# Designs tried in a protein design chat: VH-VL binders against q8ka87r5to149. Part 20

Target 1, 145 residues: q8ka87r5to149
Amino acid sequence: PNKFTVKAQEALQAASMLASSKQNQQIEPEHLLSVMLGDHDNIACQIARKLETPVDTLLSVVDREIDRIPKVTGASATGQYISSDLGKVFDTALKEAEQLKDEYISSEHLFIAMSEAGVKVSKLLKDAGIDRNAILKVLTSFRGS

## First folded at step 3 (VH-VL; framework fv_diridavumab)

Design s16
Fold by ESMFold2-Fast, scan of step 3:
Structure s16 (fold): chain C 145 residues (1-145), chain A 120 residues (1-120), chain B 111 residues (1-111)
Amino acid sequence: as target 1 above (145 residues)
Amino acid sequence: EVQLVESGAEVKKPGSSVKVSCKASGGTFSSYAISWVRQAPGQGPEWMGGILPIFGTAKYAPKFQGRVTITADDFAGTVYMELSSLRSEDTAMYYCARDRWGYLYYMDVWGKGTTVTVSS
Amino acid sequence: QSVLTQPPSVSAAPGQKVTISCSGSSSNIGNNYVSWYQQLPGTAPKLLIYDNNKRPSGIPDRFSGSKSGTSATLGITGLQTGDEANYYCGTWDSSLSAGYVFGGGTKLTVL
């Protein structure tokens, strides 16, 4: 069975906390993407920069999408579970990790999955010039160089 | 492979609480979620709630919100479900079940069930 | 009543094919993966189908699943007496009462 890396688990915890702070009922891919792009040590930031995507502009777009997510009653009732869209991202990330022969699901697999899962962030990433093929080319250069 | 072993049968009085345990062996605890599902005699299964170890958070079905508490002891590989203010209608088989990726979409491994009888 | 609607019973002879339907809404089947569970008398439910149409290891290919819109279908071909059981669909419900929901169940009788 595959496991999440510590870095990926930390990003997921931060996404849960972000959803709670925004009073969002569920943890969405938007929350995870915002956390990953906001962490300059995260591979998602490195890939976006390599693709010459302005990270601050992309973060602004993602954060505006988070602000559109409906708020629910009470801070303690929020961020408690994963949305269907985030579940699709996780399923896709598992497949990506298996295709790359990786034992763990890491931040790069989650990032590839967000571009491929056919969820709202997939279109946001594509509009920013980030799709699966672009991500894989950058990862190949990281691994090959 | 993960196996789920539940605690033994319970007989409780109305108004009391019951705490059922589910011990997971094999695999990493953080790589899956554990749900609690009950089934009253002659009825279909009813999801009560679950815990997502990756986030450390529990989610409860609205019908059980306020009466059910789901907790995890990662060191022991054990998840607990406590149901309070017991009524005769809570007489059921209580199952723990696992979702593979730490989200609550399907239950691929099930415990054998714990019988809880509420009688006076 | 269940938010996912299944026929209460279905019956057929050995070797025949049956289909069991599961109807929901946009907040559950329409927006989420569907699973199917088989429950033999006196046993825990067993995962039969996940992600709409995938089989776990050990489940024979006589069992199949499909999803279209807000409905899902379980198909069983080459029916055997050992297939007599209750069958439940299940999915995540994304509504305000979010959580996992099961169908009301279908009792399959092999005549």
Scores: ipSAE 0.100, ipTM 0.666, lowest interface PAE 4.7, mean pLDDT 84

Design s17
Fold by ESMFold2-Fast, scan of step 3:
Structure s17 (fold): chain C 145 residues (1-145), chain A 120 residues (1-120), chain B 111 residues (1-111)
Amino acid sequence: as target 1 above (145 residues)
Amino acid sequence: EVQLVESGAEVKKPGSSVKVSCKASGGTFSSYAISWVRQAPGQGPEWMGGIIPFFGTAKYAPKFQGRVTITADDFAGTVYMELSSLRSEDTAMYYCARDRWGYLYYMDVWGKGTTVTVSS
Amino acid sequence: QSVLTQPPSVSAAPGQKVTISCSGSSSNIGNNYVSWYQQLPGTAPKLLIYDNNKRPSGIPDRFSGSKSGTSATLGITGLQTGDEANYYCGTWDSSLSAGYVFGGGTKLTVL
């Protein structure tokens, strides 16, 4: 069993595939954010659009950050694993889920965590007008109406 | 509280292989990552590799690359470590341990260990 | 061979304090979080410190950790006879040819 919802697991698998395609040994918050914002059915993309964020512009910035991640090739490249920064996002997401009384970590918890964990994508999101308070206001309209 | 339960002691001949299992018991199983760590008598612990079951991703320490295979059976809630081409220096206690977010962090829950003895 | 260097032993009397060092390089301690593990005779290692300086639930505050540059330290105050154990530091080595690495260990004797 996993602590993540099925939708969150699918996003993490897509992030792993993106990291592999970029020859990145670690899965970074940038990879996860890119796949979540690129998926119209993902709540993170829906929240960003509701906040009138220029999603295509933000995606372009995130993709450029991914291109700066060191590449690995050859026999020394073995599998994928979670970066320290993505681990901070997961720790923050778990706390967010527990605060909201949710049993599993979902895409919205990951999105809040990315804005709050103090990693590189946190600054990118806040510069785009996305932080915990903004996300929670939109999320309330999805959950309560 | 999560407990990791390992399979029983093994006695093997040189050149054979051994497969040790690790099953979550008594609480929520974490699929984030499971590491395998061995400890030879009188020695410190040595990381062999780990797996993140929901990604199907395994990573191995260079010393064991080509000799160790780590797999997961998601339905059984069990992670396996198979070590081939056994030598006398593989005699050790083999631990599984939960690595919360992946291979960069810490091992917060440990199994009690499985003794593997390689003897002629 | 361990890439993280610890003193092989340390000793002190009950009630005293000790510091155990762990020295590495830029690719391990310098770039990654450090954990500390306690191993009592005949038992599996137990997590004492994670993320350089955090304690899991149930670990007394007399255990502390710190990290500076490529070195980390474990501090134990108010030593008790039950603290007699081996102590290991651990971290990821981010070089392409390595994974998680442990220190060689320090045997703490409470005299």
Scores: ipSAE 0.043, ipTM 0.653, lowest interface PAE 6.1, mean pLDDT 84

Design s18
Fold by ESMFold2-Fast, scan of step 3:
Structure s18 (fold): chain C 145 residues (1-145), chain A 120 residues (1-120), chain B 111 residues (1-111)
Amino acid sequence: as target 1 above (145 residues)
Amino acid sequence: EVQLVESGAEVKKPGSSVKVSCKASGGTFSSYAISWVRQAPGQGPEWMGGIIPMFGTAKYAPKFQGRVTITADDFAGTVYMELSSLRSEDTAMYYCARDRWGYLYYMDVWGKGTTVTVSS
Amino acid sequence: QSVLTQPPSVSAAPGQKVTISCSGSSSNIGNNYVSWYQQLPGTAPKLLIYDNNKRPSGIPDRFSGSKSGTSATLGITGLQTGDEANYYCGTWDSSLSAGYVFGGGTKLTVL
């Protein structure tokens, strides 16, 4: 698939706005994870709750990691771009969507990708008990198959 | 297949501005980034900037910042690049190019280029 | 000068192998994926390699890429006269003001 669902696009836009508010020039997986877990209507938040993960605690850890990202100010601090790590998440999400035979890349594909892409948030998620198998187990109960 | 269609050749006077368009045939830009790359005669390609329509953000190379503006019209499926205060050194082929994931890491589909000539 | 350094030219006979190098720094090649572009006379550049070593569909396996440290290489085997072109490496530069950068280009002549 070459297209994100509307909900996934909204999460990506929110991640971009969060990065800007933190004076981060690169949009990182940490920004995306923070906005997805912070949105009660996002399936990533719902999956984490069903896995009995303390979402507020995980959010505080993710937000602390965001605070460690270097801030950029001044004339050269223009625009935004996606980090190499977020690019890896996107590539992994595409593969996950294809494996699940989904037409679009959805929030659940991004969530699985964050746990599997081998980036910093992947370790944070696994330490919290969230990995591909755990996500898929919950996701199939949401999809009825 | 997705194809990028650029507007026609332009001949401009020094000090004027030029606006080049890039239209996606068979798609929209919400999941892609569009870069503008120029190539002066006998020179290699030079990245000018790009837009990520999904994020509503444009980024410009420092050399062009203040003179270039890149905008997107998702309804029309078109990205524009406007270059102001034209000089003879701005005579070049101007390409638009797409990155599949809405980031500027590689350019997989290219327009055929628009020739811009700046002369008195 | 370009931020990424390539030899200005390379030449070989049909059927031979050629390697084109691209040298950068930690802020570009060392920390980001490298792409390679082919430009035939009178045409737009064409993506040959992305993510250091992957080929888009339609690119034959005679073309290969690799990256080690702050350098990347493009390999072309079984050279054909139709391979005569300019070749450019490209990558993102993580320096705050640079953005995407291209190498200076290598002109391949097939004699």
Scores: ipSAE 0.267, ipTM 0.732, lowest interface PAE 3.8, mean pLDDT 86

Design s19
Fold by ESMFold2-Fast, scan of step 3:
Structure s19 (fold): chain C 145 residues (1-145), chain A 120 residues (1-120), chain B 111 residues (1-111)
Amino acid sequence: as target 1 above (145 residues)
Amino acid sequence: EVQLVESGAEVKKPGSSVKVSCKASGGTFSSYAISWVRQAPGQGPEWMGGIIPLFGTAKYAPKFQGRVTITADDFAGTVYMELSSLRSEDTAMYYCARDRWGYLYYMDVWGKGTTVTVSS
Amino acid sequence: QSVLTQPPSVSAAPGQKVTISCSGSSSNIGNNYVSWYQQLPGTAPKLLIYDNNKRPSGIPDRFSGSKSGTSATLGITGLQTGDEANYYCGTWDSSLSAGYVFGGGTKLTVL
């Protein structure tokens, strides 16, 4: 699939708005992770809490990384685009959805992809105890209920 | 399976504007970026800009900034490219093309192209 | 001139192998994924390779891609007459005012 669920689309739109508010020309995995962890109704936040991750602490670390992204203004700042790292996350999320035979890329696929794509947020997540196997075990708990 | 359908050929006078449309059929384009790429006779392709309808984001190549506007119609599933202050050098085939993941990493589905002729 | 440099032409006989190079800089090929496009006369370009070395569905494995440093290479084995076309590399340029850039193109003639 190359379609996102409504929830995933909302998270991506929020990530774009966050990047814009920070004057970042590229939308990065950090922006997406920040909005997903900051939304109590997002499955990523719920999974992190189930894993007993200190979400507020992790979110602070992610937000600090966003603050390190260069700001751009003026004529060269026209428009936003997807970073190559966020592209890697999307490619990985597609593979996760295909492997699970899902028709849509959902928030959980994006969250798994962030832990597995080999980008900066992947290390942050793994350092926090969040990887593909941990996410999948929690998802089984949610789906089994 | 998405197809991109472009509007018909245009013949324009120097100094006028042209607006070309690109309509997605067979699926949704909101999860994709759409690029506009032109190709003058005998030349290679040249990227003009693109839009990510999901994010409401448009970006233009420096050569075309100030002359090109790319917009999306949320209801119609259509992306538009308007090029103003036309010159004879703007005579080219204009393609729309889809990027799967966002903004212009690669273009996997292409329209058939719209011929724009600028003549005096 | 194009930002990405390709040889203007290459030729070989049916069944042989050719390689087409694409040279850039650290702001484009050195930092981003490379794609390759095939264009038959009178048609729109067609994606052959994306993400340096991946093939879309329907592209045979005799087409391959690779990237090293600031250069990329398209390989075509088992050449067929239907492979006569122009071939273009493409990538994102990460400089603040650039965007997507294409190579100048290579015309492949199958003798």
Scores: ipSAE 0.361, ipTM 0.751, lowest interface PAE 3.0, mean pLDDT 86

Design s2
Fold by ESMFold2-Fast, scan of step 3:
Structure s2 (fold): chain C 145 residues (1-145), chain A 120 residues (1-120), chain B 111 residues (1-111)
Amino acid sequence: as target 1 above (145 residues)
Amino acid sequence: EVQLVESGAEVKKPGSSVKVSCKASGGTFSNYAISWVRQAPGQGPEWMGGIIPIFGTAKYAPKFQGRVTITADDFAGTVYMELSSLRSEDTAMYYCARDRWGYLYYMDVWGKGTTVTVSS
Amino acid sequence: QSVLTQPPSVSAAPGQKVTISCSGSSSNIGNNYVSWYQQLPGTAPKLLIYDNNKRPSGIPDRFSGSKSGTSATLGITGLQTGDEANYYCGTWDSSLSAGYVFGGGTKLTVL
C-alpha cells in the first residue's frame, strides 16, 4: 500500500491543523496521536477505550508534550513539514499494513506504528499499556464483531 | 510504473514569470510530497520548494521565498511551480520529483526536466 | 557554496572501490536521513540510497551508504565504466528557514 484511507487522511489533515494552531513548524507524532485519541469515532480512541485506558488522562499528557514543542510566529514561519519522527511512524505504518495484507494505510496501522516506531509517543503509549500486541487483540475483536 | 511529466520548454524575457506543470503519468500524486529542483548548466541540483498535497502545505527554500509559488489542484494529478521576476541566472533545467511516502526526506521518482531559458 | 561538502572528484579503475564523503552539520546530516543520487550526463538524477543506507529496488548491492555524526559516505565496489557520473548527497535541513539541501557533487571518473 502507498495510499491512506479517507479516515487516515482526515486524521493527518487534522494533525496538520493542530500543529498550525500551536504554531509548530513541524507536524509531530504527538499532533497525530492527539487528534486520533480526541476523536470518539477514530478506531485509535475506540481501541484505547477497549483496553480500559483513561483516554482523557492520556490526551492530557500528549497535549502537555505538544505544548513543549517550540513555537514560531509571523515572518519567521516558512511553512510546515513532517518531522523525522512522523516519517518513522509512516514507514512503520506501511510495514504494518503490508503484514496485515491491507491495500491502504488506515488509522489502525498509524496507531500500531505510533506504538512501535520508537518515538516519544511510543513510550507514552507503552506506559499506558498500549503496544502492538494489545492493539492487535482488540483489532481482531473489532474485525470479528 | 508512475512517471512524472513536466510541461514543455519555455523561453522568457527578464522580469517576466514562468509557470511549469508536473503531471503524474499513470496515476495521481495521492500521498506523495512533490518537490521542484532546478539545475543550472554545469552546476548541481538546487531545491526550490515542495508541496505535500495531503496536508495542503508548501515550503520554499529561502533563496526563492517571495518569488516562487508551488500549488496543486485538489489531489489531482497536477502540481505547478511559478517563478516570477525572472533573471538570466534562472536559466536552468527544472525538475519535479516525488517522495514515495508523502514526506520530503528523499526523492525517488524524477521527471525528465524542462528547460527554462531567460534571455533578451 | 553548498551547505553539504563533497570532494569535487574521485577516480579509480574498473573493479576497484571508491568512497565519496559528504559533510554537513547537526541541523542537516546530524539529525536527518541522508540520500544519494547518481546523475549520468544529460539525464535527471536517480536515487541510489535513501534513509542513510537503504537501496531502492533495482540498485545493486555494490552501492552502499553509511552515516556517522554529521558526515555520510557513499561506497561503490566492483567499479564499472557505467558508474562514471556525478554523485550528490542530499538531506533535509531542520533550520527554520531551510529545506532540502544537496551536496556540491562529486564527479566519478572510471579510468
Scores: ipSAE 0.171, ipTM 0.685, lowest interface PAE 4.3, mean pLDDT 85

Design s20
Fold by ESMFold2-Fast, scan of step 3:
Structure s20 (fold): chain C 145 residues (1-145), chain A 120 residues (1-120), chain B 111 residues (1-111)
Amino acid sequence: as target 1 above (145 residues)
Amino acid sequence: EVQLVESGAEVKKPGSSVKVSCKASGGTFSSYAISWVRQAPGQGPEWMGGIIPVFGTAKYAPKFQGRVTITADDFAGTVYMELSSLRSEDTAMYYCARDRWGYLYYMDVWGKGTTVTVSS
Amino acid sequence: QSVLTQPPSVSAAPGQKVTISCSGSSSNIGNNYVSWYQQLPGTAPKLLIYDNNKRPSGIPDRFSGSKSGTSATLGITGLQTGDEANYYCGTWDSSLSAGYVFGGGTKLTVL
């Protein structure tokens, strides 16, 4: 696939807005994970809840990590770009979409990618009991139901 | 395959502005990031800025902030770069280039370039 | 002035090997993926290497990349006359002073 679903694009836009509100120059996986887990209609939040993950606790940890990201003020805060770690998540999500024979990169592919890409949020998700196999088992029930 | 088609050569006077377009053909670029890179005669490439349409955001190199504006018309499949307050040293080849995965890390596909000449 | 330092030129004979270096800092090469671009006279730059060491489809395996700390290298083996070109490294600079940055370039002469 060579594009994102509308839902994935909305999550990425929300992540960008969150980064702006925190005065962060670049968008990190932490921003994306925070908005995805905070949206009850997002499949990532639904998967985490089906896995009985303490979502509010995980969000608190993610928010604390976001607070550690350097802040930018003044004219330099005008534009944003994707961090190197978020780039790794995108590359991994593309591979996950291809594995599932999906035409587009979707929220579930981004969620799997965050657990697999070997970035800071990957450890956070693993510590919370979330990995590719756990996500795929729950995802299968959503797609089959 | 996606190709990037840039608008034609421009000859401008000092103090004016120029607006160059970059149109994707053979597909959409809503999931791609588009950068503008210029190269003055005999010099290396210089990144001016880029836009990530899926985020609705543009980022500019500090040297060009205040003079450059990059916009996207995703419906038309076109990205624009406008450079104001032109000087003779702005004479260069201007390229648009995209990243395949929708983020600004590397330039995968390049346009052929648009020559902008600033002279009186 | 570029923030990434490359040697201005390198030369070797056909069939030989060359290595082109690119040095930066923690805010650019140290924290981000490095790409390499080849520019033949009269043409747009062409992507040779992305994500430090990966080749796009159609780039022969005699081109390779690597990264260590704040430096990156482009390796070319089995040098051919058609490789004579300018080579540029590039990466994102995550500091407040820059976005994407290119190296100053290295002219490869095959003679």
Scores: ipSAE 0.027, ipTM 0.638, lowest interface PAE 6.5, mean pLDDT 84

Design s21
Fold by ESMFold2-Fast, scan of step 3:
Structure s21 (fold): chain C 145 residues (1-145), chain A 120 residues (1-120), chain B 111 residues (1-111)
Amino acid sequence: as target 1 above (145 residues)
Amino acid sequence: EVQLVESGAEVKKPGSSVKVSCKASGGTFSSYAISWVRQAPGQGPEWMGGIIPIWGTAKYAPKFQGRVTITADDFAGTVYMELSSLRSEDTAMYYCARDRWGYLYYMDVWGKGTTVTVSS
Amino acid sequence: QSVLTQPPSVSAAPGQKVTISCSGSSSNIGNNYVSWYQQLPGTAPKLLIYDNNKRPSGIPDRFSGSKSGTSATLGITGLQTGDEANYYCGTWDSSLSAGYVFGGGTKLTVL
């Protein structure tokens, strides 16, 4: 039994694969945000679009930040781990799930956490008009519908 | 709260292999990474590697690459560390330690350790 | 052996303050969060500080951490005899030999 929903685990796996393709040794919040925004079936993408965020523009900024992450080659590039910043996102996501009285950490909790954890993507999201209150407003509509 | 329990002490001959287990007592590893750290008598701790059980991905310190294998069972209740081609220098206390949320930047919960002695 | 450099020993009297340094490079301390561990004789290491300056629950505010550039420091105020232990810094090393690395350790004696 996992603490993350299946959809959240799929996003994390996609983030791991993206980091590998970029030769990044650790999975960063930028990788997770990129795969979540790039997936039209992910609630993060749906929330951003509902907030009238220019998702393609935001995704381009996130991808540029990923390109700035140091690359490694050779044997040390295998066996990736999550970064300390992504760990902070996870800690924040657990708190968000508990506040919403949810049993599992889902994609929406990860999205809220990315805006609130005080990491680089938090600034990017807030500059784009995405913060906890904006996400919760849209999420209420999605959950009530 | 989760406690970590390593398997019992081992005495091995040079050239053999040892496999140590780490079990979560009072919970599971599904939300954590597990590291293996050893400490030879009179020396400081040395990170061997770790695993994120929910991804099945293991990372090894270069010193142990090719000799160490870290695995987890299907439900992330037990993590294993197998060290092959044992030498007398491998005599040490072996700890498993967890990190919060599957990252390896600090170890917040440690087992008591298990002693592995390599002697002829 | 150790890629993070600590003084081998420090000493101070009860009630005094001590600082323990940890020196690395841009691939480890310079780009990553630093943790500190206390190890009493015969026991497993215990986390004192994580993310440069945060304390786990149960760690008194006498223990503090900081990081500047490629160096980190552990501060201990109001020294008590129970603080006699080995202290280790630790961090991720992002170089091609990547993995978690510990400092060589500092033995604190409270005289």
Scores: ipSAE 0.030, ipTM 0.628, lowest interface PAE 6.4, mean pLDDT 84

Design s22
Fold by ESMFold2-Fast, scan of step 3:
Structure s22 (fold): chain C 145 residues (1-145), chain A 120 residues (1-120), chain B 111 residues (1-111)
Amino acid sequence: as target 1 above (145 residues)
Amino acid sequence: EVQLVESGAEVKKPGSSVKVSCKASGGTFSSYAISWVRQAPGQGPEWMGGIIPILGTAKYAPKFQGRVTITADDFAGTVYMELSSLRSEDTAMYYCARDRWGYLYYMDVWGKGTTVTVSS
Amino acid sequence: QSVLTQPPSVSAAPGQKVTISCSGSSSNIGNNYVSWYQQLPGTAPKLLIYDNNKRPSGIPDRFSGSKSGTSATLGITGLQTGDEANYYCGTWDSSLSAGYVFGGGTKLTVL
């Protein structure tokens, strides 16, 4: 897949805006996860709720991690770029989309990738009971109906 | 198999602006960042800035802030770099290069370069 | 001056091994991945190494990379006359969000 779905693009844009509002130099997986879990129309939020995850508690933990990210000011506060950790999430999402034979990278691929890429949010998701197998079980039920 | 195709050579007068284009052929650029890197004769490469089209965000090196503008036309599959207030020191080869996801750790596909000459 | 320091030149005979160093600081090499680029005369730079030690498809295994602390090294074994080129290291510099930075370059001469 060469393209993101519109919903995935909207999540990435919102993550960029969140990073900018926090004066973070780069967009991290934490920013993306916060945006996706905070949007009840996002499939990541829907999957987490279906797994009976305490989404508000998880969001609080993620937001605290965002608060720990170094802040920058002045001209260097503009034009956020992807962090290396978020890049790992994107590379993993490409592989997940390919394995599921999907033409686009969607929010579900990003969510699976966040649990699998071996970044900080991967541990946060696992601690909350969210891993690749749990996501795929819920996802296949959504796709089947 | 993606290629980056840059616009042709430019000869410009001091004080003018130049706009160089970079078109992706054989793939899309929406999932990548495109960086602009220049190289003056006999010098090493110098990163000017880049854009992540999917995020609508561009970032510029401090040396070029205020003089460079990088934009993307997603429909045309083209990224542009406009450099204003040209000086003789801006005479260089200008490359566009693809960086995966815009974290700028490496550039894997490069255009062949556009020669920009600033002369009186 | 370049933020990343490379020796200006290195030379060796065909079949020999050469290493090219790249020295930086904690804000660049120390915290970020290092890439290496080869530039033959009259051509655009070509990616040789990314993520400190990985080779893109099509790059022979005689090219290798490593990183230790705030320094990186490019190794070339089995030198060939076609390796005569300029070599540049590159990385992100997170200090004041400076962006991507290149080393000053090393000219490799194959004697």
Scores: ipSAE 0.312, ipTM 0.744, lowest interface PAE 3.4, mean pLDDT 86

Design s23
Fold by ESMFold2-Fast, scan of step 3:
Structure s23 (fold): chain C 145 residues (1-145), chain A 120 residues (1-120), chain B 111 residues (1-111)
Amino acid sequence: as target 1 above (145 residues)
Amino acid sequence: EVQLVESGAEVKKPGSSVKVSCKASGGTFSSYAISWVRQAPGQGPEWMGGIIPIFGIAKYAPKFQGRVTITADDFAGTVYMELSSLRSEDTAMYYCARDRWGYLYYMDVWGKGTTVTVSS
Amino acid sequence: QSVLTQPPSVSAAPGQKVTISCSGSSSNIGNNYVSWYQQLPGTAPKLLIYDNNKRPSGIPDRFSGSKSGTSATLGITGLQTGDEANYYCGTWDSSLSAGYVFGGGTKLTVL
């Protein structure tokens, strides 16, 4: 499960574009969460809605956190790199996919990983009532328990 | 302590294609970008392109766009570079190199290089 | 097209100091971090300096880097015969549609 689904790859590309538009040298978990929650076709958005999370309010909080990310002097919109925090999210997502016996890393694995990796986004999700256990319960419902 | 192990030397005819592999030893590519850099005899290094295996997305230098393809296997343990429509000027040493957490900022670990010779 | 310009060669005696320049533009060095690579004959390039002035573990403090405007400099003090090699600067260049570029290289001869 070291390969991302097409939908997950699209979210990662959108996160890269968002970071560029904000003059952030690194792609952060906040960028990824923002684009995933902003896409009604993304399973992360669907899970948040099923948990009765006010998605627009959560997006406002995430966008505010993105505005707090330092703009790097001399940084280019090209040549971005992954933050160490996003790297932790990816490593966690790989483990989540393996535990669920999935062949690919998908949007749900990234969403679980963001709640579990112990990064700033993990606290934001927990404060909104979203944690690994809540996500897994909704995901099980989607997969047919 | 990740090492990059490249495939063996290749001798090809003009117009053919070559596919070189780069395997991570002592780790995986989940948090890294991998670049391909070539160096013709007596010349400096030339960046061809790179991939972040976990994204599945590759970027190519404009000079090589259309005839180079960079891919990763399903387990992100091996990265490949395929160069098509080979010409004699493609004779070079081909290196894979790791850009940790990066998308082409710097290359900290390099393979030993694969010699590709294109002759008629 | 943007190219990073280095002097083709530099030479000095053991124990001396040398500096190697790398000149670019706002689309590359001016807006991005610079790296330096050492290449001994018959070997792959080796990272000497990253993020303008940082050394990887195992690189002696005799090697230093700096950047000012659109130019970067590699400094080597206490020259040793083992320093004889080609040296390349490298950075991202936004004018090449998001491509990494290397300098033309400088051959250091320790005479």
Scores: ipSAE 0.015, ipTM 0.574, lowest interface PAE 6.3, mean pLDDT 83

